# Designs tried in a protein design chat: VHH binders against Dopamine receptor-interacting protein 1 (Dorip1). Part 25

Target 1, 310 residues: Dopamine receptor-interacting protein 1 (Dorip1), of Mus musculus (Mouse) (q4kl13)
Amino acid sequence: MKTLFEEIKASIKNNYNQDRSFWRPVLPWGGVFTIKAGRKAVSCTPLYVEIRLKNTCTIDGFLMLLYVILNENESFPRELSLHFGREFVDCFLYLMDTYSFTTVKLLWIWDKMEKQQYKSEVHKASLVIDLFGNEHDNFTKNLENLMSTIQGSYCSNWHCPTRVQEDQQRTISINPPQEIPHGNLIRLAVDELFCSKIELCEERGCGGLREFSQRVFCHGAPPFVVLNMQHWKPEDLAYVPYYLDLSDHKYLLEGATLFNKEEHHYSAAFQIDGHWMHYDGLRNVNLILLNKPPEFLLLSSLVYIRATEK
Below, E stands for the ipSAE of ESMFold2; O stands for the ipSAE of ESMFold2 at other seeds; V2 stands for 0.75 times the mean of E and O plus 0.25 times the DockQ between their complexes.

## First folded at step 12 (VHH)

Design g1 (from f2 with L104M; framework vhh_7pa5_2; at its last fold request DockQ between E and O 0.75; V2 from the best seeds 0.00; counts 0 for: pae O 3.3 > 2)
Fold by ESMFold2 at other seeds, fold request of step 16:
Structure g1 (fold): chain B 310 residues (1-310), chain A 122 residues (1-122)
Amino acid sequence: as target 1 above (310 residues)
Amino acid sequence: QVQLVESGGGMVQPGGSLRLSCAASGFTFSERAMSWVRRAPGKGPEWVSTISKSGGSTSYADSVKGRFTISRDNAKNTLYLQMNSLKPEDTALYYCARDLLEWMGLPYFDKWGQGTQVTVSS
């Protein structure tokens, strides 16, 4: 049995410099799931016989990227199972490989999202789920403890009221450097977050120096990380690094998500065997092989994978 | 290759009992939740009962609650449905189904058996 990933790789190999597209639509926008043998809804909700999904582009690109990531390294399914659960990872791969794409989206919505993160309503025996919003809220924030980090610090002033501090983050939150107009701003922002440093203590009246240790991953270096780029301006993105060091671990650019503000629509670009592909769930032919790396002018997120050790 | 083979159906009078069995092969039975689904003549499928992978959690449709009991033997890779106090309305083709997403509460049956006929009539 040939997996969907193997089909995509074969399509890349067989395209001869023309219409470089994959023939099967992957994760088409939206979807309808028909409940073939319905169960009664939870006791406080109306019965429904189908689930209709709308505005799923806020998760579709990342679901596609997750599928690629899980197939990039034999160890990643096991490693990611420790964060997302074995059932989730196993079912995700099975459903993708059997082309059950609406069900894949429901797996994410039901298992990883909280009900407050989306609008839903039962209308004439259809449960309508509307994922309108942004992909950080609908996907990145729901990666559980995958990207959790911690950084300790200590002030040299023996009597500092906050002498020992500990900062924990569940996501990797970086901002463009305010004082530097040129260069690899993403690399600089990552280093500011992760590297050890010494700064003047911010506690008023303290006068001491605060020493920050290197920021480390709470649960080991994850197979992938996501950088939320939605607040970065195009001028800040003149250079997108293909390589990052995060807490002494090497990461490689796997892909990106893109946001078209006029259409309020997300798409994605990613690498398979060094070949860049573009994914857009709204298009009838929604997965295409690019002739060159994408331009990151409409960047929403960057996705990096941990480099493979030999 | 996944196989689900139902047995134990037949004709029975109202108030009678039957025990259905489903022999499973081609997958790790103890790692999957299982369901019984039935289809009455001229009707669409109706969910009957679900049992978790360990057997520790069971659920039933209102129409069969208190009369039917789902169970499993993971050592024998077999699913059971004990059907008591049978009514003419229970007449249907009964399917054993693998309930792939039971753990998250979504009714998704990815593999089905051929079904076994249960007929309740005098």
Scores: ipSAE 0.405, ipTM 0.774, lowest interface PAE 3.3, mean pLDDT 86
Fold by ESMFold2, look of step 12:
Structure g1 (fold): chain B 310 residues (1-310), chain A 122 residues (1-122)
Amino acid sequence: as target 1 above (310 residues)
Amino acid sequence: QVQLVESGGGMVQPGGSLRLSCAASGFTFSERAMSWVRRAPGKGPEWVSTISKSGGSTSYADSVKGRFTISRDNAKNTLYLQMNSLKPEDTALYYCARDLLEWMGLPYFDKWGQGTQVTVSS
């Protein structure tokens, strides 16, 4: 009856007993799905009677974040159905709310990933799916229809060979500014990607000035965005902005994914009603309430949600 | 609150026919694919047939192709299985099941009925 999200929120409010952990494991690393009655779903030879998932941390953090995002605003399930499909969103929420976590991972793998994005092999009547790799290849690459942006530009030189240009990007990947090491480096990098600007034209022999318009989302401002932080060092992360202005919309920091290089393992942090939580599917107690916001020293991705504006 | 109630089972001679029904309630029947699954005593579940939510696509286990026909009436929230040319090997408890993930090819039956017994003997 009560959704998993409602149980998590209730656990946050009812922590009178000073328990800092959620009592129920969520999205445990890996998983086993037993085929109860064989159907024509078998795609490999020889046949298999179970599906075993390994190294799922490359999708687990984002699956948890997606669940939180879908519950943050009543309009987000319908908006995100335009990008993920209605059947996916409906089944995802149902399976999360019924604690069918291995099946949630299979929903992502078989509906959103192409066969080339993961390794699979039948071994002793088990189909083994191995998601070893990184979060981009296994998750955020499949968000291109959500986060595609375009920026137009024109050169002041009437005779420029490429006077009018368009630059379309399928993901949001920002790089640390090289020349200005102080201040809000993340905001500076976002502004460099999104804001209008004027630069010297780089066409050989042109000599004109190229004016870039503001970068905009191809399909409108999405309910959430993901910033790829793969090129950022801990020293560059002194300040993580709690909001960003993207294409005339305010976006609020929802969470992050973290990568521990020593463990070769992903985890996630996110907030619910201003309370920060840490998720790590490899731990026995895998969802815990934090006393304070995380430091983001192991940052892999930042996730922002569109603010509500009436 | 989801309920699936099978009926129409019974005893029949080899070569005979039976028509099974499954009354569904507690969910929007027309939005879900449905399956028949059977279980002989001492055996694990065996998938029999699946029908898409609209009824436009059907599939059958090799052992029943050409003899069984799955159908649905979304106005009556009812799933059917017409079983012809019955054999002793068809003897089993037949379950109506909601096939939540049929659209992506994963055999995941999240809700089941109590089953109706079909016995083929002579």
Scores: ipSAE 0.481, ipTM 0.809, lowest interface PAE 2.7, mean pLDDT 85
ESMFold2 (binder alone), look of step 12: mean pLDDT 82; pTM 0.823
ESMFold2 at other seeds, look of step 12: ipSAE 0.373; ipTM 0.770
ESMFold2, look of step 13: ipSAE 0.368; ipTM 0.761
ESMFold2 (binder alone), look of step 13: mean pLDDT 83; pTM 0.828
ESMFold2 at other seeds, look of step 13: ipSAE 0.278; ipTM 0.716
ESMFold2, fold request of step 16: ipSAE 0.068, 0.475, 0.194; ipTM 0.581, 0.805, 0.662
ESMFold2 (binder alone), fold request of step 16: mean pLDDT 82, 82, 82; pTM 0.827, 0.821, 0.820
ESMFold2 at other seeds, fold request of step 16: ipSAE 0.172, 0.396; ipTM 0.645, 0.765

Design g2 (from f2 with S54R S59D L104M; framework vhh_7pa5_2; at its last look DockQ between E and O 0.85; V2 from the best seeds 0.00; counts 0 for: pae E 3.7 > 2)
Fold by ESMFold2 at other seeds, look of step 12:
Structure g2 (fold): chain B 310 residues (1-310), chain A 122 residues (1-122)
Amino acid sequence: as target 1 above (310 residues)
Amino acid sequence: QVQLVESGGGMVQPGGSLRLSCAASGFTFSERAMSWVRRAPGKGPEWVSTISKRGGSTDYADSVKGRFTISRDNAKNTLYLQMNSLKPEDTALYYCARDLLEWMGLPYFDKWGQGTQVTVSS
């Protein structure tokens, strides 16, 4: 048996016919799961015999990226099992490799999402689960134990009422720098969030200098990180760095999610062995080999993977 | 390469008993929940019973509750179904199935055996 990842890699190397696509749809948008044996273990009133998913693009790109990440380094399934649970990681890989794509989405929805994160209702013995919304609500919000960071600070004024402070963030949210018209704005914003710095204390009437320590990951440097780019305009995205230094670890660009506001639809781009691919679950041919790295003009998120050397 | 082989079926009179066995190989049996599923003549598959990986939790279809007992021996990689007070309506082909997603409450039987026939008639 060949894994799905091995089949995708083979298609990249053997694509001399200029079709530039993978032959099988991967994680098609939506999905239907039929309860064949009639078990009531999936409890809902009224009773239903199938589960129908719609508007799944808010998780599909990240599920595809997670699959790629888990296959990029032999140690990552073990490491990510500490954050997601062993059963989740083992079943996720098995279900992806057996093309059980609707079941993979149900694994995420039921094991990782809370019920208030999605809408569900029963129609004519079919449970309909609707993931309309955004990637934060449906995916990255559930990564808090993976990407939490903390930064301490200290004011030089002995009389400062808040002399010692801590700032904890549950996601990595960066903002475009002000008044800088060009350059590597993403690296600058990351450094502003993570690097040590000294600033004028903002406490009323204090006048001291506040020293910020380097921001660190609360649970150790994760195998991958997600940068939320929702506040970034296309003009700010001229330079997407291929690597970042985060809390003394080097991270390499693995991929991105893209958002088309007019269609309210997410897609993804990622690399396998230096070859970029585009994924869009709504297309009948939904994995496309790109001739060059994507332009990232409609960027929703950036995904970086921890380098294992040096 | 997962293999599930059922045995212990046969003909019995109403009110009789049978014990079904399922020999498992090709996976770590003690790490997976297991289910029995049956298929009566002219009907689709019907879930019968499920047992957790360690045996501490069991569940049964209403039609067999109180009459059937699911058990497992993880040292012997064997699943069992003790069937008592059998009725003609219990006549079916009984399958041993791996319940891959029992731990999250989704009935997903990813591997099945060939089944063993149980016939209850006078």
Scores: ipSAE 0.426, ipTM 0.779, lowest interface PAE 3.0, mean pLDDT 85
Fold by ESMFold2, look of step 12:
Structure g2 (fold): chain B 310 residues (1-310), chain A 122 residues (1-122)
Amino acid sequence: as target 1 above (310 residues)
Amino acid sequence: QVQLVESGGGMVQPGGSLRLSCAASGFTFSERAMSWVRRAPGKGPEWVSTISKRGGSTDYADSVKGRFTISRDNAKNTLYLQMNSLKPEDTALYYCARDLLEWMGLPYFDKWGQGTQVTVSS
């Protein structure tokens, strides 16, 4: 019996006739889960017999990427189990490999999202869950402590009211540099967030210099990171770096998510053995092999995986 | 190769008792919640009972509460259903099922066996 990942890899190798599509739909947009044995769903006061999912593109691309990442390195399932829980990782892989795609989405929603992050209602004995919104709210912010970082700083003015500070972040948010119109802007923005630096203290009336230490991962360098790119303009993205150094750990570009603002729809692209694939849950043929890296014009996120140690 | 093999069914008079067993193999039994599901002739499946992986939590359909008791022996990879005060409406094919997502409260039975017949009649 072949895993879904093995089938995808075989599809890449067997496209001699220039058929660039994977024959089996993966993570179709939305979904319906039928409760076949009549058991009441936990935490729902009205009885329902099915769960209907809408607007799932805010998680679908990342779920696809997570599946690819978990299959990229033999150690990643164990490492990610420490953050997400063993049952989650084991069930996620099993459900993906058995094509239980609506159930995979429910696993994410129930185990990793809070009820306030989505709308739900019971109508005609169906629980309708609507994931309309932002993929960072629905996925990236729910990665537990995976990408948690901390950076300490201190001001040279020993009378500074906030002389010693710590900044903890659970996600990695970078902003385009404003004063440098050309060059590798993504690496510059990453360095601004992670590297040590000295700046004029912004505390009112202080006048000292604030020294920032290197930003470090609270729980060690994770198997992957997600960079939120939705505020970056196409002109800022002349070149997307193949690799990045994050707190002295080397990371390699694994993939990206894309956002079409006119359609309010997310899609994804990722690499398998150096071959780029495009995923779009709304297409009937929703996983396609690309001849070249995708256009990053509508970039929403970049996903990097930790490189093998030297 | 997951296998679930039910046994212990048979014919019994109303008010009688039966004990069903389910032998599990091909997976780590002690790491999975388990359920009993039944199917009456011409009907769809009906959930009967669920037990957590360590046996500390059990739940029952309203129609069997107080009459049926689910239990498990993780050392023997065996699930049990003690059925007392049986009624004709308990007549069904009883299936042992792996309850993959019990820990998160989603009723999802990904593997089940061939079933064992229970017939309650005069």
Scores: ipSAE 0.348, ipTM 0.739, lowest interface PAE 3.7, mean pLDDT 85
ESMFold2 (binder alone), look of step 12: mean pLDDT 82; pTM 0.829

Design g3 (from f2, 17 letters changed; framework vhh_8fcz_2; at its last look DockQ between E and O 0.01; V2 from the best seeds 0.00; counts 0 for: pae E 12.5 > 2, placed apart)
Fold by ESMFold2, look of step 12:
Structure g3 (fold): chain B 310 residues (1-310), chain A 122 residues (1-122)
Amino acid sequence: as target 1 above (310 residues)
Amino acid sequence: QVQLVESGGGLVQPGGSLRLSCAASGFTFSERAMNWVRQPPGKGLEWVSTISKSGGSTTYADSVEGRFTIIRDNDKKMVYLQMTSLKTEDTAVYYCARDLLEWMGLPYFDKEGQGTQVTVSS
């Protein structure tokens, strides 16, 4: 069986043709899943004959990226199975490789999302699931403990009321620097989150110095990380680093998600063998080879993959 | 209907010069950055140069920097490529292009006109 990933790589190799797009749609926006008669139905839910998905762009770009990442290194399916579950990873790859795209989205919704994270309603014998919202609520929030980090700190004042602190986070969220910045703002924001430092203790009446240790991954350096960039403006210095050091591990830029505010629509860009592609589930030809690396003017999230040389 | 009409190509010897022209219609030319891209024989599209909507900023591929100059005239809806010190590897069909994904900041160019052939050979 030739996988979808192998077909995409083959299309890149043959890029001397006039068409700079992959020949078949991948993860089209939305989707319809028809329920065949004669199946034993669970009586705990309202009966319906089909499931309709809408506004799936909040997960589609990341699902495409996850598929690419799982194919980047032979060890990544095993490593990611420790976080997402073996059955999820195996089913995800199978469904992508058989072009069962609505079912892939249902797998994510049912296995990784809580019901409160989306709206659903039975209308005219169709279950309508609406993923309107943002990528954090619908995807990155549900990455289990993949990107969990912890940073400890202690104050030099023996009598500080909060002398020993730990800060645990499940996601990596960086904010644009508020001061007059010089240099690579993204790298500065990453360093502010991860690097050790000593600062004046902010506890009222303390006066000590608080020493922060290096922030570390709770479960080891993951195969990939996602940086939430939604608060970053295009007019900021928009140098996007092609590599980052996270907790003493080198990460390489794999791709990004993009958000068009006027259309309230997400898309994605990513690399395969050094070639940049753009994915947009709303277009009929929805996977296109780019002529040069993107400038990321509509950046929503950045995705970095762990380098093979640790 | 968007129309991009390239002209000014021809046969030239190595070290020679050539000026390409592109006439644009069917979109708001003065509000779009414009590009030159080229397709060498048997190969895909290569980006050559970009000029901002005002003409105040230009960028070039490393292979042509210092040899090619992109120019625009918003009143005439024209973009030009002044080529000097031509090399055999500059042989290609040249297209002017708008960035089809411009509103997303992603550089994607496609062939919308017929292009103009530039051949550099002795």
Scores: ipSAE 0.005, ipTM 0.272, lowest interface PAE 12.5, mean pLDDT 82
Fold by ESMFold2 at other seeds, look of step 12:
Structure g3 (fold): chain B 310 residues (1-310), chain A 122 residues (1-122)
Amino acid sequence: as target 1 above (310 residues)
Amino acid sequence: QVQLVESGGGLVQPGGSLRLSCAASGFTFSERAMNWVRQPPGKGLEWVSTISKSGGSTTYADSVEGRFTIIRDNDKKMVYLQMTSLKTEDTAVYYCARDLLEWMGLPYFDKEGQGTQVTVSS
């Protein structure tokens, strides 16, 4: 039996010079899940017979990327199971491979999101779950401890009220460098976040020097990282690096998520064996093979995967 | 590869009995509740019965309560459905199914095997 990933790869091969689309819809925006009769699972107050999902673009692109990542290396399902749980990873892959796309989104919502992260209400016997918002709140912040990092710092002034500090982050957010107008700004921003440095202590009246250690991953180098890029302008994005060096490992650009402000809509781009694809769950034909690598003018996030041998 | 193989179906007269079997492989059988579901001609899937992972708790659809018994053997990775007092409305293809999403409280059943045909008629 062919997995969805195998069918996508076959479609790339067969569509080299004739058409640029995958014939089956993948992760369509929204979805409806009908509750089967005769099971005690329908015990809610108020009662409902179906679940309707709206505005799911805040998770759809990342769910597609996660599926591609899990199929890129045979060790990644095992490694990611240590962070996400074996049942989650096994069910995620099964549901994707059986085209059960509304159910995959429910798996994410109910296993990985907290109730305050989304709106829900019962209307005319339907539970409506609305994921309007942003992809960082709805997806990236819910990746468990995968990308957890810590950076310690120490001020040379013995009397500094915050002499020893630890900064723990569960996500990776980078900002454009303020003082450097040209170059690979993304690599510089990553280095600013991760590399050791010494700066003047910002505590009023302190006057000491604060030494920051190198930022480290709390659970070792993850199979993939997500760089949150929401403060970047198109002018800042002249160069997107195809690789990064993190934690003694080489990381390769796997894809990106894109945000269209006018439509308030997310989409994604990613590569399989060097071929770039664009995914947009709102379109009838929602996977398209691109003729060349995309321009990242609407960038929301970058996704990098760990290379096998660094 | 997950595989569920149903067997034991056939043609039987109303009031008769039949025992269905399901052989499971490719997943940790003892950690999953198991279900029988059925698909009557021209209709969608209908839940029939559930048995807990230990076998200590069983539940049944109203239409089969008192007539059907679900049983499992974790050592042999088997689940069974003992059917008695069969009616023409029990005619369907019967599938065993994992409840993939029980741990989330989401009732989800899918066809994973070929199923076994049960036909109840004169």
Scores: ipSAE 0.018, ipTM 0.498, lowest interface PAE 8.0, mean pLDDT 83
ESMFold2 (binder alone), look of step 12: mean pLDDT 82; pTM 0.838

Design g4 (from f2, 15 letters changed; framework vhh_surovatamig_d1; at its last look DockQ between E and O 0.69; V2 from the best seeds 0.00; counts 0 for: pae O 11.4 > 2)
Fold by ESMFold2, look of step 12:
Structure g4 (fold): chain B 310 residues (1-310), chain A 122 residues (1-122)
Amino acid sequence: as target 1 above (310 residues)
Amino acid sequence: EVQLVESGGGLVQPGGSLRLSCAASGFTFSERAMSWVRQAPGKGLEWVATISKSGGSTDYVDSVKGRFTISRDNAKKSLYLQMNSLRAEDTAVYYCARDLLEWMGLPYFDKRGQGTLVTVSS
């Protein structure tokens, strides 16, 4: 009865109506893990007795979102186990539900990140792991087997040197369309990436027409997708669509990550049972129930979940 | 839900032997690495030994190497610790634990039982 998710949902109910925030800190920024009993944590030298995490906001928002998504639908833990591995999903949920938040971050770092994605150094018998950077390098880059897509194309000119092409994208990174006035620019950018189309071939001297097929997910439509909005300007974000059609599947807006450039700090906003919440691991009160959907003026990423039809 | 029940402790003279057992239920035993941890009176937890999910790999704290042997029987969902050449400093409550992050080398032990007391005294 008392998973962390169940406690968060209970804090939203009427019998807790006087408090808008969740009383227990969730995924606080940074963290310290103490190593006991002389067992080595890694095969490196020298030995260390604790692990210290710094600048973890580049993964914290997405870890919170992943936890919410895994609890959104009874089938999602099984589906996401195909992409993350069963051991990861089982341990992730257990560690979140037991408030072992530094350990959850270590699970992500050791199991999903490669050493070149972060800096680490042993200092006075502490292993210091520094996740300074951005959310793509530290989190969404590691979702490549979940969100990989492929699009084939062919040119009508039989003499084209690249007549048959395949384009595989490992993440969903969309850019604002150029030479298009204001409008639903996010939808247009998604359609440019996913929809079939015919264009003039870009090979020098070719002159043919290149036909692109519909872009499809390499491993089937995932339970959620992340749109990397890193290159979008505030003026391009006049409209954030409630839903998207991706590879013939309907996806619904679940949440977003936000970036405060002055603090160089990430936060997140998301829905639980139609109620918007804001998460910021740097704050004392780091989960807050919002009165209305957030404004997405500081958008870093958008997160969409697959609509339930089956 | 998850249960770990330790047994086999008792009073033994220095140099003696004991065999500890742990009965597990509420999870898929064969898919988890398992550990023994101990707590001497007034002290913190100390890791003693770990065995991989298949039983093919074992590791021990230096102070018990050559004296203690960890083993498992996946068909009986049981974990064992054979303790030989016991010393006074082995006196502790011994706990069976799931080693949740063994495959990553991260010492995160999920202990649940009451433990079993081992007392080594003349």
Scores: ipSAE 0.039, ipTM 0.549, lowest interface PAE 6.6, mean pLDDT 83
Fold by ESMFold2 at other seeds, look of step 12:
Structure g4 (fold): chain B 310 residues (1-310), chain A 122 residues (1-122)
Amino acid sequence: as target 1 above (310 residues)
Amino acid sequence: EVQLVESGGGLVQPGGSLRLSCAASGFTFSERAMSWVRQAPGKGLEWVATISKSGGSTDYVDSVKGRFTISRDNAKKSLYLQMNSLRAEDTAVYYCARDLLEWMGLPYFDKRGQGTLVTVSS
């Protein structure tokens, strides 16, 4: 059987008729899962016979990106199994390749999300799960065992009250630099977070120099990283770097998630073999080949994959 | 490629017995819960029985409890269903299935094989 990834790649190559879209919806917004008779319903009191999903755009873009990432390198399924669990990775790929899209969303919700991350209620014998909210809360927060980092620092003043410090970040959030007028602002913000540096100690009355070590991944360099970009404005994004160096590893731009504030809706853009595609679960034709790389005007997150080098 | 090949069906009189087998390949059999499901003529799929990956836990639909026994042999990558005291209502095509979401408590059965027909009539 041809995988979904192989079908998407084939559609890119067969675009001689100006049809710039994939012919079937992938990960349509929402979904309905019907409970088959004979087994106990998914636990919820009172009993229900189906599960209905709403507002799934807070996970759909990242689920699509995860599928693409797992197909980018034959070693990534094994490597990501160390962080997500082998059962999850195997089932995720199978469900995506068999177009079981509502079921793959349930896999994420039940295996990776905690109950307080979403609302649920039984209505007319249906369990309704509502994922309205923030993409970072519903998806990226669950990647802490993948993306956690730590950085130590010390002050040269032996009398400094906070002479030795340790900063642990559970996910990767970068902020636009204010005092740097232009250039590769994303690169500068990443370096500010990750690179070793020496700065004046910020303790009042100290006067020492604080030396920061290089920030490192707590669980080793992951196959992919997600940069939280929600504080970035279009004017800050004159250049989105093709690659980044993170903790002595090269990472390549794989894609992005986008957020439309007025619609409260997420979508995604990503590349396959240098061809950029846009995914939007609300569209009837929801996977479209772009004529050029996207401008990232509504950026929510950037996604980078680890290069096979080094 | 994942394959599940059912065998052992046939024509049997009420009260009789049959033993169904399922040969599995293309996946790590010992790491998956397995199920039997059946489809009676003109009806939808019905779950019959599930066995855990180790074989230490089994569960059955009420209509077959005490009459059917699910078992597995992980070394032979085989799943079995011993069916005793067969009744006319047991007439169906029986399918071997992977229970992909058992560990989450979701009833999702990956039916792959062609099935084996069991006919119970006098």
Scores: ipSAE 0.000, ipTM 0.388, lowest interface PAE 11.4, mean pLDDT 82
ESMFold2 (binder alone), look of step 12: mean pLDDT 81; pTM 0.825

